# VH-VL binders against Large ribosomal subunit protein eL28 (rpl28): the designs that were tried, part 26

Target 1, 132 residues: Large ribosomal subunit protein eL28 (rpl28), of Dictyostelium discoideum (Social amoeba) (q9gs21)
Amino acid sequence: MSQDLVWSIIKKNNAFLKSSHGLTLSAEPGNLRNKNSLKYSGLARRTTIDVAAVNGKVVVSSKIVKKAAFPAQSKKTTTFSTVNTRKTARFVKTLATQYAPELRAAALGRLHRVQSALRSAKKAAARKAKKN
Below, E stands for the ipSAE of ESMFold2; O stands for the ipSAE of OpenDDE; V2 stands for 0.75 times the mean of E and O plus 0.25 times the DockQ between their complexes.

## First folded at step 12 (VH-VL; framework fv_ecleralimab)

Design T34 (from T19 with light chain Y94S; at its last look DockQ between E and O 0.04; V2 from the best seeds 0.00; counts 0 for: pae E 12.8 > 2, placed apart)
Fold by OpenDDE, look of step 12:
Structure T34 (fold): chain C 132 residues (1-132), chain A 120 residues (1-120), chain B 107 residues (1-107)
Amino acid sequence: as target 1 above (132 residues)
Amino acid sequence: EVQLVESGGGLVKPGGSLRLSCAASGFTFSNAWMHWVRQAPGKGLEWVGHIKSKTDGGTTDYAAPVKGRFTISRDDSKNTLYLQMNSLKTEDTAVYYCARDDWGFAMDYWGQGTLVTVSS
Amino acid sequence: SYELTQPLSVSVALGQTARITCSGDNIGKYSVHWYQQKPGQAPVLVIYDDSKRPSGIPERFSGSNSGNTATLTISRAQAGDEADYYCQVWDYSSDYVFGGGTKLTVL
């Protein structure tokens, strides 16, 4: 099934749609900008990149469909600490450049936001620990 | 100074097993991604596999020719990298290098290698 | 699988400039690294991220990467530059990939 066909089916009706201030957003996995569009749809796209914070670490997941004739969907997950920010950025940049260049900016943007959030959380935890 | 020293190479029969070690010094080993790369006599470099740092999940990946037969592990308390090789084949004959990945998918330091010969 | 292609051999006269190429599909999208290996020795990283030099590597070594070809350039070639040179990339699907290597002879 083509990504266009899938999008036509799910764009108005899926479990991840959220309404906020008159806008329709998406909370679906793989949606790097939370926009309800084919470009950022984690459900409809053949190739997806996701960057998330899990247990204080950065988790990058990707779904890559190689050739249309061989839809071997390979989902891979890679974990990074907040210590190796350069390596993580390079990984995301390289992955996007190789398989989804249109998502490169969005992926890197999400990475920066995730990393910032993790740093903030770590600082907050450290402050709490000092008070106890 | 960064140093990597491989050991454990030798002669083994086909179907046999061998365990290689790589002793690391001169850097924070626990933070480094580590690789095994091999070179058959008179041939080019071939990636064998890698292991990530514990903080990055400590996961491993392998080249197709060795997948299922080779296992990479590490002991950070001993600053040592390991390569367990099972079900060895003649085509596994090579000098095996350990290498550090500190530049992001590049090997910036290499050991001198240890020779593994698989022969009947 | 992703593949890198290098010429088997390159010759350069002493004091002249050598160029070693590494070809791959859209290799310009990759970060290319280069290694020098002298006979009986371990490989040494001489260029990383297309054009960056590690500490201790002479300025005579430079790198570029565009389109389908990466190039290692060795200016003012010295006898000590005679070695095998390997290019390498990381590919999401193929992991770490080396070229076949190029033997550089200094005449």
Scores: ipSAE 0.673, ipTM 0.888, lowest interface PAE 0.9, mean pLDDT 92
Fold by ESMFold2, look of step 12:
Structure T34 (fold): chain C 132 residues (1-132), chain A 120 residues (1-120), chain B 107 residues (1-107)
Amino acid sequence: as target 1 above (132 residues)
Amino acid sequence: EVQLVESGGGLVKPGGSLRLSCAASGFTFSNAWMHWVRQAPGKGLEWVGHIKSKTDGGTTDYAAPVKGRFTISRDDSKNTLYLQMNSLKTEDTAVYYCARDDWGFAMDYWGQGTLVTVSS
Amino acid sequence: SYELTQPLSVSVALGQTARITCSGDNIGKYSVHWYQQKPGQAPVLVIYDDSKRPSGIPERFSGSNSGNTATLTISRAQAGDEADYYCQVWDYSSDYVFGGGTKLTVL
């Protein structure tokens, strides 16, 4: 099954998967609770964790901010297949625990939403492929 | 104000069936994961199962003791969570709570519970 | 099947600090949540994700989690804190696991 077809279905069905620096920004109004979300977006030096669907796979991105004199604002990206759900969840929890414990619950929640959207898109793509 | 109100509890014989309902208000029910948790008299809390929001796949998961006998469903148009309990056993006797999940895989609001007694 | 162990009871003098433990193998790799339940009432979430307080929970409730032990700490204990306390994790698959509960008595 083509990853382009899966991605097309994801984009059509999941507008709130749009990426940002923080986990609390959504393009889908009224569908997310913003409890305590503004305190994360107001700190430019804050470590961030984002989880998004890219080319039909789960991509975890982070920006790590250090206090040392050396340059520390680096971006790291890790790509997971949809079958590695427990490994992906453990990776996100470990990353958040080490670098941004205040984001841990939000990062795992966003991971779950992305994984669910990818599962739903995969089912939809399979149904359309059989029809074609 | 978030409110969860369970109903449908009662006395039932072993092998019988019962359906519980949880009426929700004060939040967007369709966006929430919903849980059932039970507590036998004088005992601790025991997770029964959950149902995810439609956006998160709408799927269910169950604790081992109830898998195959209990079915969780939801009706988002009525803001109502259901628990269908079949093949009931004496050890299913408990107060049954419904609970809402607030993104942390934790239950941030609970109903007052409904008592199910399984006895001959 | 993941297991959580709590002491059956903990006593604290009025105004002192209570600590309730929740032990599990590598529990520090899990997000731990804590619930308070008073007799005849539904549970109330008091700590989530190891150390965060929901709105309306007083600052004297705090939590920590590392290694094999998570701890709920209640500073300046009040008579109204007398309750059962449960820890809970999700095992990243299908199970939500509760500890056995701890009865806190305020003397």
Scores: ipSAE 0.007, ipTM 0.561, lowest interface PAE 12.8, mean pLDDT 76
ESMFold2 (binder alone), look of step 12: mean pLDDT 93; pTM 0.952

Design T35 (from T19 with heavy chain G104D; at its last look DockQ between E and O 0.04; V2 from the best seeds 0.00; counts 0 for: pae E 11.2 > 2, placed apart)
Fold by ESMFold2, look of step 12:
Structure T35 (fold): chain C 132 residues (1-132), chain A 120 residues (1-120), chain B 107 residues (1-107)
Amino acid sequence: as target 1 above (132 residues)
Amino acid sequence: EVQLVESGGGLVKPGGSLRLSCAASGFTFSNAWMHWVRQAPGKGLEWVGHIKSKTDGGTTDYAAPVKGRFTISRDDSKNTLYLQMNSLKTEDTAVYYCARDDWDFAMDYWGQGTLVTVSS
Amino acid sequence: SYELTQPLSVSVALGQTARITCSGDNIGKYSVHWYQQKPGQAPVLVIYDDSKRPSGIPERFSGSNSGNTATLTISRAQAGDEADYYCQVWDYSYDYVFGGGTKLTVL
């Protein structure tokens, strides 16, 4: 199954998932699952999507190549608050479906892991604040 | 070969308790999200709750009808998922399945289920 | 709170194409998964992420998802395809939602 392949790759790169409290969960922009193949290498492919935690917020970054015969590359970065989880997921799904459908499952999985890490960090900070 | 085997079902009176187990093999259990899904006789599938992998914080979420009464736990050293059911109601009568959610938020492997009957 | 609606039953002639719908508000923004359940058996994942097949699922199973409707399509229906079929989404928060199920009868 593709899920078994994805999980084995995530297991190899668990160090990126141990980041917490607002630290970035990605060492390479656009490589959502850190695979070495052209499909997942953000530096080697024309269209990339990355999802990361930056300054306690969810940041979705993309490089979208609309026409390869002309220089029409664009990079876009969109920042989401942590309270709009459904809006963020819909944005990532729509973006991937239109421009990089092969990355859709990976991008949504990455988003979920980033959102879970941020929720855990917020919960820990709230518990410390209640003690004071 | 992925296998999930539920056990611990049976007959219980309303207000009683039961503990279900799901023995897992053939995959790295500690890296997977695990679900409980139930199916009342002649009815459709109903999500009960899940527990995340330790990598994703190990936390649980529950469907509203069972929140506060049911507790999901896991023992990664024994590759076992648990469902503690307290304050059981007749509406909890169902076959209870455990299922693996490996990455894509789909339940890609299911056990064969264990029957829980809550009746007078 | 999110709800999915499926027809109670669908019939298809042997060798023909069956279509099973799953309706929900803006379901096209969700990843839809489909499960097959035969009597006395556990569910089996047949389509995930709208249109992808797990290993071992024949190519005659396909899926689509747009707008307010997701569709499971079974081409060249076989007697062994007779089962209940459920759609499912994750609501991107903490709830996993199943449709009510559709009984597929192969005539």
Scores: ipSAE 0.007, ipTM 0.594, lowest interface PAE 11.2, mean pLDDT 77
Fold by OpenDDE, look of step 12:
Structure T35 (fold): chain C 132 residues (1-132), chain A 120 residues (1-120), chain B 107 residues (1-107)
Amino acid sequence: as target 1 above (132 residues)
Amino acid sequence: EVQLVESGGGLVKPGGSLRLSCAASGFTFSNAWMHWVRQAPGKGLEWVGHIKSKTDGGTTDYAAPVKGRFTISRDDSKNTLYLQMNSLKTEDTAVYYCARDDWDFAMDYWGQGTLVTVSS
Amino acid sequence: SYELTQPLSVSVALGQTARITCSGDNIGKYSVHWYQQKPGQAPVLVIYDDSKRPSGIPERFSGSNSGNTATLTISRAQAGDEADYYCQVWDYSYDYVFGGGTKLTVL
């Protein structure tokens, strides 16, 4: 099934759609910008990249279809601590460049936001610990 | 100074097992991704596998020729990398290097290597 | 599998410039690293991320990567540059891949 066909079916009706301030957003996994569009759809796209914060770590996941005729889907998940920020950035950049160059900017942007949030959370936790 | 020192190489019969060690010093070993790379006599470099840092999940991946037979592990308390080799074949004969993975997925430091010879 | 192709051998006259190529499908999308290996020694990283030099590597060593070919350039070749050179990339699907290696002879 083509990604265009899938998109035509789900673009107006899926469990991840959210309305906010007159805008239709998407909370679907793999949507790097939370935009309801084919370009960023984690559900419709054959190749997806996701960057998320899980348990204080950065988690990068990807769904890659290697051959159009034989959709062997490989899903890989890689976890990074906040210690190896440069390596994480290189990883995401390389992954996107190799398999989804159109998502490179979005993926790196999401990574920066996730890393920033994790740093802030860590600082907040440290402050709380000092007060107790 | 970064140092990597391999040990445990030797002569083994086909079907046998061998365990290699790599002692690391001069850097924070626990944060490093580590690799095993081998080189058959007179041949080129061949990636064997890697292990990520514990903080990055500590997961391993292997080249197809050794998958299911070789196991990479690490002891961060001892700054040591291991390669357990089972069901050895003659084609596994090589100098085995341990190497540190840098931030760019390059191997920036290598050990001197240890020779493994599989022969009947 | 992803494959990297290198010439088996390259010769250069003393003081001249040597160029060693590494070819791969859309290799320009990858970061290419280069290693030097002298006889009986372990490999040494001489170029990483296409064109960057590790500390201690002479400026005579440079790298480029575009299209389907990466190139290691050694200017003002010295006798000590005689060695085997390997290119390497990381692929998300295929992991770490080495070229077949090139023997550089300094004449």
Scores: ipSAE 0.777, ipTM 0.911, lowest interface PAE 0.7, mean pLDDT 93
ESMFold2 (binder alone), look of step 12: mean pLDDT 93; pTM 0.951

Design T36 (from T19 with light chain K29R; at its last look DockQ between E and O 0.57; V2 from the best seeds 0.00; counts 0 for: pae E 3.5 > 2)
Fold by ESMFold2, look of step 12:
Structure T36 (fold): chain C 132 residues (1-132), chain A 120 residues (1-120), chain B 107 residues (1-107)
Amino acid sequence: as target 1 above (132 residues)
Amino acid sequence: EVQLVESGGGLVKPGGSLRLSCAASGFTFSNAWMHWVRQAPGKGLEWVGHIKSKTDGGTTDYAAPVKGRFTISRDDSKNTLYLQMNSLKTEDTAVYYCARDDWGFAMDYWGQGTLVTVSS
Amino acid sequence: SYELTQPLSVSVALGQTARITCSGDNIGRYSVHWYQQKPGQAPVLVIYDDSKRPSGIPERFSGSNSGNTATLTISRAQAGDEADYYCQVWDYSYDYVFGGGTKLTVL
């Protein structure tokens, strides 16, 4: 696919991260992987926060675009176990407060949904293991 | 009672290497993120780096002046934090502290430090 | 990287209020932590998250953070408060950053 076509598809998916929306993927039982971290080449100068399930863990990543006086483009990824829910929430809250306060509530909401999905998948797998 | 005890400091020539240890007790070391912070004589505190708990991935981050030269590791079976310092420079002369992360990106307990002197 | 600036020294009369500033670009968007270091001792956390006190820290220690300035306030200064004080933040991109430190002298 051409880069122009790819870009138009990304825009239509309304995955814009400047507003209260975040990108997140809930894990599925039996095959826990990150699927849809949408990336916008035309948004390279905007701060993004992604919260997703990857291999049964919570992964928080971001691209940081600072003000013009100190432009630093960095992408950093941090992984948390599912049992560190308080620490993970503190991390997401602190990151958003520093770099994208308008995304804070949405990012924390996505974190909660990802954590809940991972807990549900773990309980379902445990019940199936008992029946076997 | 939380205790952190650094050891392994001493005199070393520029270009040399030294390994510091921090013995931890009084808390569940394997759950903690741990820091190294240094202080040159008569100067302020400078963050050196940290290591996350193994449950949080066990990864490290370093301040720019030491990246590529210093390595932080941990041995949870011995409750011990390590700092391997290679390619030492005179500006690395400092008291080196280990410290515990308070889960809020602050350092709530500190050791008493060990002196590293890098001099010809 | 991110820079935090503190005055080199602050003097306060015994029993009076000391204020130690920590300046940084948009520091109000950070959680600021403060450490006390007495001569020959390791640092001790005295304020975290801008204004919260750890267990055992007297209520006369307080903190605030807004705009480009965070402030540590020590009311009813005592001789034992004479120490160096450091501010510190965590920055997602630049990790842990300390201010240069402020020597508080109690007269």
Scores: ipSAE 0.309, ipTM 0.711, lowest interface PAE 3.5, mean pLDDT 81
Fold by OpenDDE, look of step 12:
Structure T36 (fold): chain C 132 residues (1-132), chain A 120 residues (1-120), chain B 107 residues (1-107)
Amino acid sequence: as target 1 above (132 residues)
Amino acid sequence: EVQLVESGGGLVKPGGSLRLSCAASGFTFSNAWMHWVRQAPGKGLEWVGHIKSKTDGGTTDYAAPVKGRFTISRDDSKNTLYLQMNSLKTEDTAVYYCARDDWGFAMDYWGQGTLVTVSS
Amino acid sequence: SYELTQPLSVSVALGQTARITCSGDNIGRYSVHWYQQKPGQAPVLVIYDDSKRPSGIPERFSGSNSGNTATLTISRAQAGDEADYYCQVWDYSYDYVFGGGTKLTVL
């Protein structure tokens, strides 16, 4: 099934759509900008990149389909600590450049937001621990 | 100074097993991704597999020719990388190198290598 | 599988410039690394991320990557540059891939 066909079916009706301030957003996995569009759709796209925070770590997931006639490759997941932010950025940049250059900026942007959130959470936890 | 020293190579019969070690020094071993790379006599470099740092999940991946037969592990308390080789084949004959990945998908330091010969 | 292709051998006169190529499909989308290996020695990283030099590597070594070809350039070739050179990439699907290697002879 083509990406366009899938998008035509799900763009107005899927479980991840959210309305906020007159805008339609998407919370679907793999949507790097939470925009309801084919470009950022984790459900419709054959190739997806996701960056998330899980258990205090950065998790990068990707689904890659090289050829339409071939089954999609299995989803790969890579986990990074906050110790080496450079390596994580390089990984995301490399992955996007190889398989989804159009998503590179969005992927790196999401990574920065996730890393910032993790740092903030860690600081907050440390402060709480000192008070107890 | 970064140092990697491989050991455990030798002569083994087909179907046999061998365990290689790589002793690391001069850097924080526990933070490093580590690789095994091999080179058959007179041939080119061939990636064998890698192990990530514990903080990055400690997961392993292997080249197709060794998948299911080779296992990479690490002991961070001993700064040592291991390669367990089972069901060895003649085509596994090579110098085996351990290498550090600190540059992001490049091997910036290599050991001197240890020779593994699989022969009947 | 992703494949990298290198010439088997390259010759250069002393003091001249050597160029070693590494070809792969859309290799320009990859980060290419280069290793030098002298006889009986372990490989040494000489270029990483297409064009960056590790500390201790002479400025005579440079790299580029575009389209389907990456190139290692060795200017002012010295006798000590005679070695095998390997290109390498990481592919999300195929993991780490080495080229077949190129023997550089300094004449």
Scores: ipSAE 0.675, ipTM 0.890, lowest interface PAE 0.8, mean pLDDT 92
ESMFold2 (binder alone), look of step 12: mean pLDDT 92; pTM 0.942

Design T37 (from T19 with light chain D49E; at its last look DockQ between E and O 0.52; V2 from the best seeds 0.00; counts 0 for: pae E 6.9 > 2)
Fold by OpenDDE, look of step 12:
Structure T37 (fold): chain C 132 residues (1-132), chain A 120 residues (1-120), chain B 107 residues (1-107)
Amino acid sequence: as target 1 above (132 residues)
Amino acid sequence: EVQLVESGGGLVKPGGSLRLSCAASGFTFSNAWMHWVRQAPGKGLEWVGHIKSKTDGGTTDYAAPVKGRFTISRDDSKNTLYLQMNSLKTEDTAVYYCARDDWGFAMDYWGQGTLVTVSS
Amino acid sequence: SYELTQPLSVSVALGQTARITCSGDNIGKYSVHWYQQKPGQAPVLVIYEDSKRPSGIPERFSGSNSGNTATLTISRAQAGDEADYYCQVWDYSYDYVFGGGTKLTVL
């Protein structure tokens, strides 16, 4: 099934749609900008990149269709600590450039936000620990 | 100074097993991704596999020719990288290098290598 | 599988500029790394991420990557530059890939 066909079916009706201030957003996995569009749809796209914070680490997930004729989908998940931010950025940049150039900016933007959030959380935890 | 020293190479018969070690010093080993790369006599460099840092999940990946036969592991408490080689074949004959990956999927430091010869 | 192609050999006169190429499909989308290997020695990283030099590598070594070809340039070639040179990339699908290597001879 083509991604266009899938999008036509799910764009108005899926479990991840959220309404906020007159805007329709999406909380679906793989949606790097939380926009309800084909470009950022984790459900409809053949190739997806997701960047998330899990247990204090950065988790990058990808679904890649290598050949249009062979729908063998490979899903890979890579985990990074907050210690090696440069390597993580290079990984995301390379992955996007190779398989989803159109998502490169969005992926790097999400990575930056995730890393910032993790740093903030770590600082907050450290402050709490000092008070106890 | 960063140092990597391989050991454990030698002569082994086809179907045999061998375990290589790589002793690391001069850097925080536990944070490093580590690789094995081999070079057959008179041939080019061939990636064998890698192991990520524990903090990055500690996962391994292997080249197709060695997948299922070779296992990479690490002991961070000993700053040592291992390569367990089972079901060895003649085509596995090579100098085996351990290398550090600290430059975003580049090997910035290499050991001197250890020779593995598989022969009947 | 992703493949990198290098010339088998390149010759350069002493003091002149050597250029070693590494070709691959859309290699410009990759970060290319270069290694120098002298006889009987381990490889040494001389260029990483297309054009960056590790500490201790002379400025005579430079790199570029565009389109389908990456190039290692060695200016003012010295006798000590005689070695095998390998390009390398990382591919999400194919993992780590080395070129076949190029023997550089300094005349």
Scores: ipSAE 0.725, ipTM 0.901, lowest interface PAE 0.8, mean pLDDT 92
Fold by ESMFold2, look of step 12:
Structure T37 (fold): chain C 132 residues (1-132), chain A 120 residues (1-120), chain B 107 residues (1-107)
Amino acid sequence: as target 1 above (132 residues)
Amino acid sequence: EVQLVESGGGLVKPGGSLRLSCAASGFTFSNAWMHWVRQAPGKGLEWVGHIKSKTDGGTTDYAAPVKGRFTISRDDSKNTLYLQMNSLKTEDTAVYYCARDDWGFAMDYWGQGTLVTVSS
Amino acid sequence: SYELTQPLSVSVALGQTARITCSGDNIGKYSVHWYQQKPGQAPVLVIYEDSKRPSGIPERFSGSNSGNTATLTISRAQAGDEADYYCQVWDYSYDYVFGGGTKLTVL
């Protein structure tokens, strides 16, 4: 059962990637290094971008804080297969540039690590399948 | 080369329905995100909606004026994109283009368009 | 509801430089794409991601994006550049937005 083996390897070797939250750094201007900064007692809302591996795919999640009076029901997710690595990178770059440019490098670095881990897990599963 | 050919446009009364097709060739259709964009006669471009590749979740998003009335679908075995338009209004009168978004969230190839006229 | 504003028309003398603006609140935070549309034809992508040219687009087409304004620049304007030009962004909250279009006339 090749697919079951691949899933087992991904779940075991990528638990950190599966359960990872996004960056907790503030995305608002002037707060790049102040993850613990206090702003008027009620904790300032923060834009976050998270990239994780879920079921062998890349999932990009975001929580967007805007000046417009829209409710905080703003968590959005987008799923990418590992074959669309260039489009996935452009999506993360565009999202970060638009809403949180200070997070762009970190989000792309995390994406690279997630994609690399998924490629390694797939190659390991393929090697075992050839022997079995 | 990349080709996109729309069909299915025509005359329809308000409240009616119409289904458009877009036949694709010259690229791996199943990996592409696909868009519908419309242009009323003598007016500018207006985004209608898109559908992601199946491998990227296959989900759709729509512009507010058409949400709930229009449905985008795809058949990767036929390399065909569809737009089902229901409850048509006179303001839906336009040339409808299909467009490819292979990368970058820009529409890098467009079809020739098909005219939909909604009038009583 | 993100909105992009373009001038209705721009005129340029043959061989001179045309500049077409696209205005929006904090548009400098967006990736701006530009399309050329000649009468009776489908749009053609001429600039993507603010300043990049697709293959086959001449170097005299360039773009910039800063603050509240993105600009398409066409140097050494030719008669064949006469067309409508549209800017476009992707706004994650409001999907894909086009500007109203600018008619470029080459005199």
Scores: ipSAE 0.051, ipTM 0.661, lowest interface PAE 6.9, mean pLDDT 79
ESMFold2 (binder alone), look of step 12: mean pLDDT 93; pTM 0.951

